VHH binders against o26951. Designs and how they scored, part 7

Target 1, 206 residues: o26951
Amino acid sequence: VEYTHFKDLQALEMERGRLYETIVVTWDDSMVGNAAPIGVLCTGDDTVTLYLYQGTRTVENVLNNGRFTVNVTLDPLIFTDSTLGDLEEDMFSHYRDFLHLRGADAFFTAEVVSVKKLVKRDRFGESELHVVKARAGDVMRAESFRMALNRGIYAVIESLIAYTRAEFSDPLVLRERIAEMNRVARKVGGPREKEAMRRIIQALES
Below, E stands for the ipSAE of ESMFold2; O stands for the ipSAE of OpenDDE; V2 stands for 0.75 times the mean of E and O plus 0.25 times the DockQ between their complexes.

## First folded at step 1 (VHH)

Design h01 (framework vhh_7xy4_2; at its last look DockQ between E and O 0.68; V2 from the best seeds 0.00; counts 0 for: pae E 5.6 > 2, unsure alone 64.1 < 65)
Fold by ESMFold2, look of step 2:
Structure h01 (fold): chain B 206 residues (1-206), chain A 124 residues (1-124)
Amino acid sequence: as target 1 above (206 residues)
Amino acid sequence: QLQLVESGGGLVQPGGSLRLSCAASGFTFSSYAMAWVRQPHGKGLEYIATISGSGGSTYYSDSVKGRFTISRDNAKNTLYLQMNSLKPEDTAMYYCAADSEYFGSWDESEYDYKGQGTQVTVSS
């Protein structure tokens, strides 16, 4: 795969305020790679924010060396395999002193600029969440690149499917489905996804 | 018409306690993560805490860990902040906000909604 170098995240059509589903590649001090599906929030033309939970290899590696890559892929098996287990070592390629996902449609290097620690509490106790801001360095795009994945439009689509079947649906189940999709659209989407959800909810209440 | 109304602020001595409330209306409260943020006079916003839509998860900045507790009552559309062991550094205008499930927002523009605020002053 051949990559063209670009200056910033505009080349990947990333927009400020939207969260993209990516594969984040990190490594330890021996350059042993790790891949995990991570939502990456675009916060500027060359800045991103990650929310990394304590107890993962991703946060451990990021805190140790302050470098990672963000990799664009649309392959659901890569997302699945990196969640259920570890990717094999031949799934990582070198780019200078970074590792990236072999065959990614695009990737960019990232260097941490700041980390803020939050304490999470739930019914299982306390844990730590790291809010990592990073600057994108080299943005590398292959000819195969089509899009950075954003779930916002799919939350809208799932809501429309539910809407068209409303007369055959339990009203309480339908309401919960739409509320769930609205939470997704607000989490990852931009103004257009939020407006779409508002219109769907309004139509259901007519 | 979305509204967030904070209350419960006031003057408190160091080491004291205060409970803030935020009444929410005009939106589906349980579908939003909710946050408390504060703004000391002449400074930018500081993130305090966030609670998930269900109330099952809470998140705290390191500066208030162990002293503040965020909670919500989805049946009453109300968000709370219990503040204990207050310090002069906690003096600020406190706001509730609807958050997009991404906690520890680092600037004001990342919050969906913000109320008018309630002043908390910690001094002897």
Scores: ipSAE 0.096, ipTM 0.583, lowest interface PAE 5.6, mean pLDDT 86
Fold by ESMFold2-Fast, scan of step 1:
Structure h01 (fold): chain B 206 residues (1-206), chain A 124 residues (1-124)
Amino acid sequence: as target 1 above (206 residues)
Amino acid sequence: QLQLVESGGGLVQPGGSLRLSCAASGFTFSSYAMAWVRQPHGKGLEYIATISGSGGSTYYSDSVKGRFTISRDNAKNTLYLQMNSLKPEDTAMYYCAADSEYFGSWDESEYDYKGQGTQVTVSS
């Protein structure tokens, strides 16, 4: 794939405060690639934050190397195959000293700026979460690029579908569905998705 | 109108304890993850802790784990931070914030709403 080089994340229309669904590619000291579906929070024109759980090859590689790539694709099979197993070696391409997903619609290189360890506690015990802040280096966009995937609009649309069928729905099931979609919109969406959910919830209460 | 009002700050000695409260109104409190963040004078925001809407999950910065406990009372629309073994470096303005379930850190735009704050001063 032929890529055009850009200097920052505006080329991918990634907006501050939104979490994008991406494939994060990392590698070990032997340049063996690993790909994982990971949400990437845009925090500026060239900065991102990742939330990585202990026990994954992705976090192991990131903590070891301090480098990774973020890859944009709309191919559901790549998300599925990288979750259920490992991608084949030929799915990784070289870009300078980085590996990236072969055929990605866009990718950017990232260098770790800081890592903060958080301790998560729930009924199952304690687990460690690493909050990784990174700076985007080279942003590469192919002609096939359309968008970086954000599921905030999905949450709004699903809420509206539930709302328009309210007369045929159990009120508790309806409120539960919309509450779950509100959590998704707040987690991944921007100001417009959050405002849309506020209006939907207000309509339910009036 | 969403409002977050912090209280419980004050002057304490190193090794002392304080309990902060945050009274929330104007939104469905139990539907929001809530966070405590702090800002030392002249510095950026520092993440402290987050609690899920149900209270079933908590997250702590490594710098406060074992010393601070975040909790909530959804019947009273109130968030709490129990601070033990206070150190001079804990001196800051403390804010509660309604969060999108992601936490950290240095950027105010990562928080949906932030209150007016309550000052904690640990003297030595």
Scores: ipSAE 0.293, ipTM 0.705, lowest interface PAE 3.7, mean pLDDT 87
Fold by OpenDDE, look of step 2:
Formats: structure tokens, sequence, C-alpha cells
Structure h01 (fold): chain B 206 residues (1-206), chain A 124 residues (1-124)
């Protein structure tokens, strides 16, 4: 795959405030690669934020060496295989001293700027979350690139599915689900996603 | 109109406690994750805690975990922050903010809404 180099995340049509479903590639000191599906929040033309849970190889590598790549792909098997297990060694390629996903539609290099540790508490217990802010470096785009997957549209789709099943759902559970999706759309969606949620909510209230 | 109004701040000695409140109006309160953030004088905005819309999940910065408790009453459209074992470094202007489903050190422009704040001063 041939990549064209670009200056910043605008080349991938990533917008500030939007969250994108990506494959984050990290590596250890022995350059053994790791890939994980990670939602990446775009916070500027060359800045992103990641939320990494404790106990993963991804967070360990990121905290250890302060570098990673964010990879854009539409291949559902990459998402599946990287979640259920590990990708094979041949699924990684070198770009300078970075690893990236082989055959990715696009990728960019990232350098950690800051890390903040949070503690999550819920009915399942406590967990540690690392908020990683990073600066994007080289942005590489292949001819196969079409788009980065935005979480906002999925919130709308999930809401519509919930809407169609409303007659078979507990009204309180439905309301909470819609509220959750609306939060996603409001936070990381665009004007059209927000408007869609508004219409869905209005329809549910009618 | 959309509004967040913080209250409960004041002067307290080290080791003391305060309970902050945030009254929300003008939007569907339960549909938003709510956060507390603070800004020490001359410093940037610092994330403190978040609570989900339903209140089922809470998040805390490492600096306040074990000492602060975030809670909410959706029937009263009110957010709370119980602060125990206060330290001088907790001195800051405290703000209530929405929507905060995504965590970390956000600036004020990254929240949909933010109040005018309430001053907390911890000093002997």
Amino acid sequence: as target 1 above (206 residues)
Amino acid sequence: QLQLVESGGGLVQPGGSLRLSCAASGFTFSSYAMAWVRQPHGKGLEYIATISGSGGSTYYSDSVKGRFTISRDNAKNTLYLQMNSLKPEDTAMYYCAADSEYFGSWDESEYDYKGQGTQVTVSS
C-alpha cells in the first residue's frame, strides 16, 4: 500500500469534538506490536485524546514509550480479531520507528503529551482509566481511504433501533438508553446527528 | 434559559469538609453526565469528577479519589460534591459542568454548559 503524507488530521476529515473508531497500534521495547480498537477523540488539527483502561497491553506500551499510531480501517475482521485475540506479526508494518497496521486506509503517528489517571466506580466495582492526550505527527493516507468511523452516527442508529423496539421495552430502560445515546451524539456528533436525536426524542414523546 | 448555579463554597481549615451543590435548569438534567471541575488561581482548569446521567457510574481524578464524592438528584435537578479531608491544594474556583461523558482535562469550551463557580478556600 502506498501512502501520501499530509500535515494534519484534516486530511482524514477528522473534526474537533468528534470521536472516531480506530485501531491503535502500540509496541513494547522489543518492537512487538499490539493492536486494539480504541475510540479516539479529535481535539484539534493535530491533537487527540484516548481513554485507556488499566491492565491492557495498549496502556502499558503507551505509558512506557509515549508513542503509538492511530489506524483507520473499514475492515470488520481487523476490529474483531484485535478484540478477541491478537493480530499476527505480519499485520504490522514499519513507518520510521513506529508500527502501524498493515494495509490501513490511513494512519497517523502520535506522541503522548500528558496522561491523567481516573478511577471509575460502578456496580461492577472500581477500575482505573488513563486519559491520554497526544499530538499527531505524520498523517499517512492511502488511496483506499474513504472515511474515519464516527461514533455519533452509531448513537443515532442505536437510538432508532431502540425506537423501533419501544413497544417491547421497559419505558424507563428505553428512556435511559435514548438519554445515553443522546449524550454521545451531543458530545461527539455533528449538527445532523444532534438533529436526528432531537427528532427521535420528539417522536418518542409524542 | 440554560443555567447552572453552584453553591456551598467557603473558607475551611485543612482536614475539614464542604458540600457543594449545583442547581440545573433549562435542559433535561438526567440526559447529561455531569462533572465538577476546578481552577486554582493563576492555573488551568482541572477535572475532578463525573457522574453518569442515571448516577450509576462515577469517575474521579486521582487527586481527589477517596476524599470527594460526586452524586446527583435527578428529581431535584441538582448535582452535589461532598468534599472531605480538604487540603490547601484543593483551594480553587469550583465549577459544575455538562456534558462530561468523556473525561480528562477539558477546557471550558469543551462542555455544553458551565456555571459561574463557587470559591473554595482551604487554609489554616
Scores: ipSAE 0.109, ipTM 0.595, lowest interface PAE 1.2, mean pLDDT 89
ESMFold2 (binder alone), look of step 2: mean pLDDT 78; pTM 0.790

Design h02 (framework vhh_7zox_3)
Fold by ESMFold2-Fast, scan of step 1:
Structure h02 (fold): chain B 206 residues (1-206), chain A 123 residues (1-123)
Amino acid sequence: as target 1 above (206 residues)
Amino acid sequence: DVQLVESGGGLVQPGGSLRLSCVASGFTFSSYAMGWVRQAPGKGLEWVSDIYSGGSTGYADSVKGRFAISRDNAKNTLYLQMNRLKPEDTAVYYCAADSEYFGSWDESEYDYAGQGTQVTVSS
């Protein structure tokens, strides 16, 4: 794949405040690659934040090396295979001192700026998180690039589908479904997705 | 129109107590998870506590044993009882609805539903 070099994340149409679904590639001291689906929060033109759970190879490599790449792909099999197991060695390519996903539509290099620990509790129990702030270096985009994946629009669409079928739905089930989609839109979406969800919820209550 | 309105902040001495309130409107409050996040001067957002629909509560390690979150579904109101306050608790406190990622908020420019209430702990 041939990449064009860009100066910042605007080349990938990543907007501050939105969380993008990506493949984060890390490596150990022997340059053995690891790939994991990780949501990446855009925090500026060249800054991102990652929330990494304790006990993963990704967090171990990031804390050890302070460096990684963020890879943009719409291939569902890469997300699936990297979750259920390990990608084969030939799925990683070299870029300078970094590894990246071979054939990614875009990628950028990242260097850690700061890390802090958080403990998050929810209905599933207690989880230890590392909040990783990083600065994007080189942004590389292929001709195949269409978009960085953001789930906010899908949350809106799923809510509207539920809403249009409301007369055939249990009201409690409908509200739970739309509430779940609202949580997704708040986590990953921008102002437009949040406004869309506000209108849907208002329509349910009017 | 979804609104969250925080109140109850103020100036308090170390070791003192405050009770924050958040009045919600525009959605079915009882069906939603609720929480508190805070932002100290010059720092990012930090998750403080949450309370889920169907009964579970969580607390950041820094406030565990000192703070208590509760809700009153009849009044559409979320509360945070803050005891044994420390200077490090000085922050703007924000009410949030439906967030599973309360602990993941780290930037001051994240959108949240509430306007915030200032808590200052100083001698």
Scores: ipSAE 0.000, ipTM 0.164, lowest interface PAE 10.7, mean pLDDT 82

Design h03 (framework vhh_7zox_3)
Fold by ESMFold2-Fast, scan of step 1:
Structure h03 (fold): chain B 206 residues (1-206), chain A 122 residues (1-122)
Amino acid sequence: as target 1 above (206 residues)
Amino acid sequence: DVQLVESGGGLVQPGGSLRLSCVASGFTFSDYAMGWVRQAPGKGLEWVSDISSGGSTGYADSVKGRFAISRDNAKNTLYLQMNRLKPEDTAVYYCAAGEYSDWYEPSEYDYAGQGTQVTVSS
C-alpha cells in the first residue's frame, strides 16, 4: 500500500472529543508485533488519549517503549482475529522504527507524553487502568481511506430502527435498547449524534 | 474544548469537612455523567464518586457514608461534600467528565485541570 504523508489528525477527519475504533499496534524489544482493538480518544490536532487495562500485552509494550501506531481499518476480520488471538507476523509492516498493520487504510505514529494509573474500587471489585496521553507524529493515509470509524452514527441508526418497530416491540425492551444506544452515542459521538439521540428520546417519550 | 476547574480544597483537621466544586464548560453539562477521582502522594489515581445525568450516584467503599456527590445543571457545577475527613483522604482531587465502560471503550473524556489539594492533618 502507498501512503501519503500528512502533518496531523485533520487528514483523517478525527475530531476532538470523539472516540475512534482502531487497531493499536505495539511491539517488544525484539520487534515482535502485537495488535489490539482499542478505542482512541482524539484530544487535539495531534494528541490522543488511550485507556489501557493492566495485564495486557499492549500496556506492557507501551510502558516499555513509549511508542505505538494507531491503525484505521474497516475490516471486521482484523478486529475479530486480533481480539480472539494473535495476528500472524506477516500482518505487520515496518515504517521507520515503528510497526504498523499491513494494508491499513491509514495509520499514525505515536509517542507517549504521560501515563497515569487509575484505580476504581467499589463493591463489585477493583479495576486498574493506565491513562496514556500521546502525540501523533507521522500521519499516513492510503488512497483506500474513507473514514476513521466512529460508532456514534451506528448508535443513532440502531435507535431509529428500534423506534420504527415500536408497534411490534415490548415497550420495556425498546426503552432499554434506545437507552443503551444513547449511552454509546454520549461516550463516542459528537454534538450531532448527541442531538440526534435527544430528538429520538423526545419522540419516544411523546 | 472541554474545561473543568476544581476548587474548595485546603488544610483541615481529622473529622472536619470540605466542599469541593468543579465548574464545567465546553459541553452540555446536563447530558454527561460526572465524577471525582483523587491521587494520594506517591500513588495512582483512585475513583471516589460519580453521578449520572439522571442523578444516580456511586461511591468508593472508602468514602461511602462520608462523602456526598451532587450537581447543579443550571450552574454547570459538580460538588463533593466531604465529611468526617481522615488522614487517608489526603490527595489531589480531580473533576472528571464522562463515564468508564469496558476494556475497549472506557471513556470519552480525560480529567481536566490541576485538581484541588486536600490535606487532612493536625
Scores: ipSAE 0.018, ipTM 0.482, lowest interface PAE 6.7, mean pLDDT 85

Design h04 (framework vhh_7ocj_1)
Fold by ESMFold2-Fast, scan of step 1:
Structure h04 (fold): chain B 206 residues (1-206), chain A 122 residues (1-122)
Amino acid sequence: as target 1 above (206 residues)
Amino acid sequence: QVQLVESGGGLVQAGGSLRLSCAASGFTFSSYAMGWYRQAPGKQRELVAAIYSGGSTRYGDFVKGRFTISRGNAKNTVYLQMNSLSVEDTAVYYCAAGEYSDWYEPSEYDYWGQGTQVTVSS
């Protein structure tokens, strides 16, 4: 795959305030690669934030090396295989002193700027979360690139599908489905997805 | 660099009015949600009003009908018009900006101003 070099995230059409579904590639001191599906929040033209849970190889490598790549792909099997197991060694390619996902439609190098540790408390208990702020270095985009994946619009669409079937649905099931989609839109979407959900909820409560 | 600068606070008598302004710089103002929060001594910081980039607004229940939030994208400024003020409105008022912001969740705003004191005397 041949990549064209760009200087910032505008080349990937990543918009500030949106969380994109990506494959984050990290490595240990022996250059053994690791790939994990990680949401990446775009915070500027060349800045991103990641929320990494304690106990993963990804967080261990990021804290140790301060470097990673963010890889854009629409291949559902790569997301699935990296979640259910480990990718084979031949799935990683070298770029300078970084590893990246072989055949990714795009990738960018990242260097950690800061790490803040938070404790998350929910119904399942306490978990440690690392808020990693990083700066994008080289942005590499292949001819195959279409988009960086954002699921905010799908949350809105699923809510509307549920809403249009309201008269044939249990009201509690409908409300819970739309509430779940609202949580997704608020987490990953931008102002337009949040406004769409607000209108849907107002219509539902009317 | 990012800056949010509040102005317009001060001392006012109950039943009076104040207009707060927040001048923003260092980011693309028109794409950001802007909010006003307040914190009284011994209380948690709470939402007063928020306005999204498209002009949609959200208000805290205790200020609906009395306060109005607005924005001037050409001047990179958000405003809070406060009418029929009561002693219970006494607090430090904070301007906040965020692209990934919830109506209710202060921790999701990216940038905060230093705050401006509003004191309502009886």
Scores: ipSAE 0.000, ipTM 0.106, lowest interface PAE 16.8, mean pLDDT 85

Design h05 (framework vhh_7xy4_2)
Fold by ESMFold2-Fast, scan of step 1:
Structure h05 (fold): chain B 206 residues (1-206), chain A 124 residues (1-124)
Amino acid sequence: as target 1 above (206 residues)
Amino acid sequence: QLQLVESGGGLVQPGGSLRLSCAASGFTFSSYAMAWVRQPHGKGLEYIATISSSGSTIYYSDSVKGRFTISRDNAKNTLYLQMNSLKPEDTAMYYCAAEPYDSWGYTEDEYDYKGQGTQVTVSS
């Protein structure tokens, strides 16, 4: 794949405040690659935030090396295979002293700026979370690039599908489904998705 | 630490106008989308308006569209809400809110309130 170099995240049309579904590639001191589906929050033209749970190879590599790549792909099999197991070594390509996902529609290099450790307590126990702020370096985009994946629009569409079938649905099931979609839209979506969900909920509660 | 201080509320007659301000500190205001939300006494939170970090994209709830105008001044770290043609139904505590950017334990909370709000009462 041939990539064109851009200076910042505007080349990927990433908007501040939206969370994008990406493949984060990290590596150990021996340059052994690791790939994981990680949501990446855009916080500026060249800044992102990741929320990484303790106990993963991704967090271990990020804390050790302070460097990673963020990879954009719409291939559902890459998301599935990297979740259910490890990607084969030939799925990683070298870019200078970084590894990235081979065949990604776009990727950018990232360097950690700060890490904040949080402890989350709930009824199931204690989990440790790392809030990683990073700065994007080289932004590389292939001709195949269409978009960075944001699932907010899918939450809106699923809510509307549920709403149009409301007459034939259990009201409790309908409300639970739309409430879950609203949580997704608020978590990952932008102002347009959030406004769409507000209109849907308003119509449902009329 | 993120802090939002609302002001400009008060008592007005139906058909009157008010301008609310929200002074932001403790974060890079120009990087955050901002919202105005309100809570009538004894009711839940109601979304009013949202403005993007640059100010180029704006959305209003249908209940205030054409009457309220949201705006921001990134140089002054201030968010505004110009309220015209006020109705008794607009009576509520008004809060400004930042969309959660780089917030602790990223959650589904869209709004982050740090102030007491500012009371708007529309009554004859």
Scores: ipSAE 0.000, ipTM 0.118, lowest interface PAE 14.8, mean pLDDT 83

Design h06 (framework vhh_7z1x_3)
Fold by ESMFold2-Fast, scan of step 1:
Structure h06 (fold): chain B 206 residues (1-206), chain A 124 residues (1-124)
Amino acid sequence: as target 1 above (206 residues)
Amino acid sequence: QVQLVETGGGLVQPGGSLRLSCTASGFTFSSYAMNWVRQAPGKGLEWLSGISGSGGSTSYADSVKGRFTISRDNAKNTLYLQMNSLQPDDTAVYFCAADTSPYEYWTEEAYDYWGQGTQVTVSS
């Protein structure tokens, strides 16, 4: 794959405040690659935030070397295989001192700026989370690039599908489904997805 | 521009009380769950309390249950934390954070917007 070099995340049409579904590639001291589906929040033209649970290969590698790549792909099998197991060594390519996903439609290098460790202890247990702020370096985009995946539109579409079948649906189930989709749109979507959900909820109540 | 500004910290004696405020701007405050998080000297971040966008649901860490009360005034874009029966262990920088929780499978308490924090010192 041939990549064109860009200076910032506008080349990937990543918008501040939206979370994108990506494959984050990290590596250990022996350059053994690891890939994980991780949502990446765009926080600026060249800044992103990641939320990493303690106990993962990804968080250990990020904390150890402060570097990773964010890879854009629409291939559902890459998301599935990296979730259910480990990708083979030949799925990783070298870019300078970084590893990235071979054949990704786009990727960017990232360097950690800050890490905040969050501990939540409640009646359901204890969990540790690392809030990682990073700066994008080299942004590489292939001719195959179409978009960075954001599931906000899918939340809107699923809500509309539920809404159009409301007459044949249990009202409680319909309300729960749309409320769940509204939470997704608020978490990952931009102003347009949030406005769409507002209109759907208003229509459901009128 | 999105911003969160915490105020109300200071020096207080053990057994005393403080009320923290967090003023939000640049986003639709009532659409976001809000949280209080603290960082004690030499420690990581500890989640303390959360409140839903409407204010109808609240939750608390076991370490602060019965002593702290979270509330919000959506008309004023302000989040509050009433802290009673303060202990030396409550000494920390207190942050408010908007909960967007971007991951469904990997994290429940991800925060996109954080304030700069306000220092609370419990000591005589």
Scores: ipSAE 0.005, ipTM 0.375, lowest interface PAE 10.0, mean pLDDT 85

Design h07 (framework vhh_7zox_3)
Fold by ESMFold2-Fast, scan of step 1:
Structure h07 (fold): chain B 206 residues (1-206), chain A 123 residues (1-123)
Amino acid sequence: as target 1 above (206 residues)
Amino acid sequence: DVQLVESGGGLVQPGGSLRLSCVASGFTFSSYAMGWVRQAPGKGLEWVSDIYSGGSTGYADSVKGRFAISRDNAKNTLYLQMNRLKPEDTAVYYCAADTSPYEYWTEEAYDYAGQGTQVTVSS
């Protein structure tokens, strides 16, 4: 795939405050690649934040090397295969001293600026995570690029589907489904998704 | 606009009880998961308990069996019944709506946190 070089994340239409579903590629000291589906929060024209859980190869590699690539793809099999197992070596391509996902619609290089360790305890137990702030370097976009995936629209659409079938649904199940979609929209979406959810929730009240 | 107003805190002796209340307005209370988080002097926020819109409840191990969370959707009110209080329960207690990422409980995650109510357990 042939990529055009861009200076910042505007080339990928990534907006501050939105979380994008991506494949983060990391590597060890022997340049053995690893790929994982990771949500990436856009925090500026060339800054991102990642929340990485302890115990993963991704966090181990990021803490060791201080660098990674963020890869944009709409291929559901890449998300599935990287979650259920490891991608084969031939799925990784070299870009300078970085590895990236072969055939990605777009990718950017990233270098870690800061890492903050958090420990969270909730009803599901104790989780340790690292808040990784990074700066995007080279942004590479292929002709196949259409969008960076944001699931905020999914939350709105699923809420509306639930709402239009309300007469056939248990009211508590309906409200719980829409409440869950509202959490997703607030986590990953922008002002328009949040406004859409406000209207849906208001309609449920009336 | 969203408002959460906590009340019911105070000074109580070890072994005593308090009931905290949180009155919510400005949003569809019944559609949100609600929770209590606390902050002890000199420490970070600690999740205490939550209750989902469907009624499912969760509790931190430190309070399990002693605290009970409940809600009254008709009154837009969240409650925390606190029994057998210990000095270690001394904290400011905050009411929160879970509008944040599912697995992430920090101060930055709270869009609807209230002003808090002080609970002091001391003899």
Scores: ipSAE 0.000, ipTM 0.216, lowest interface PAE 11.2, mean pLDDT 84

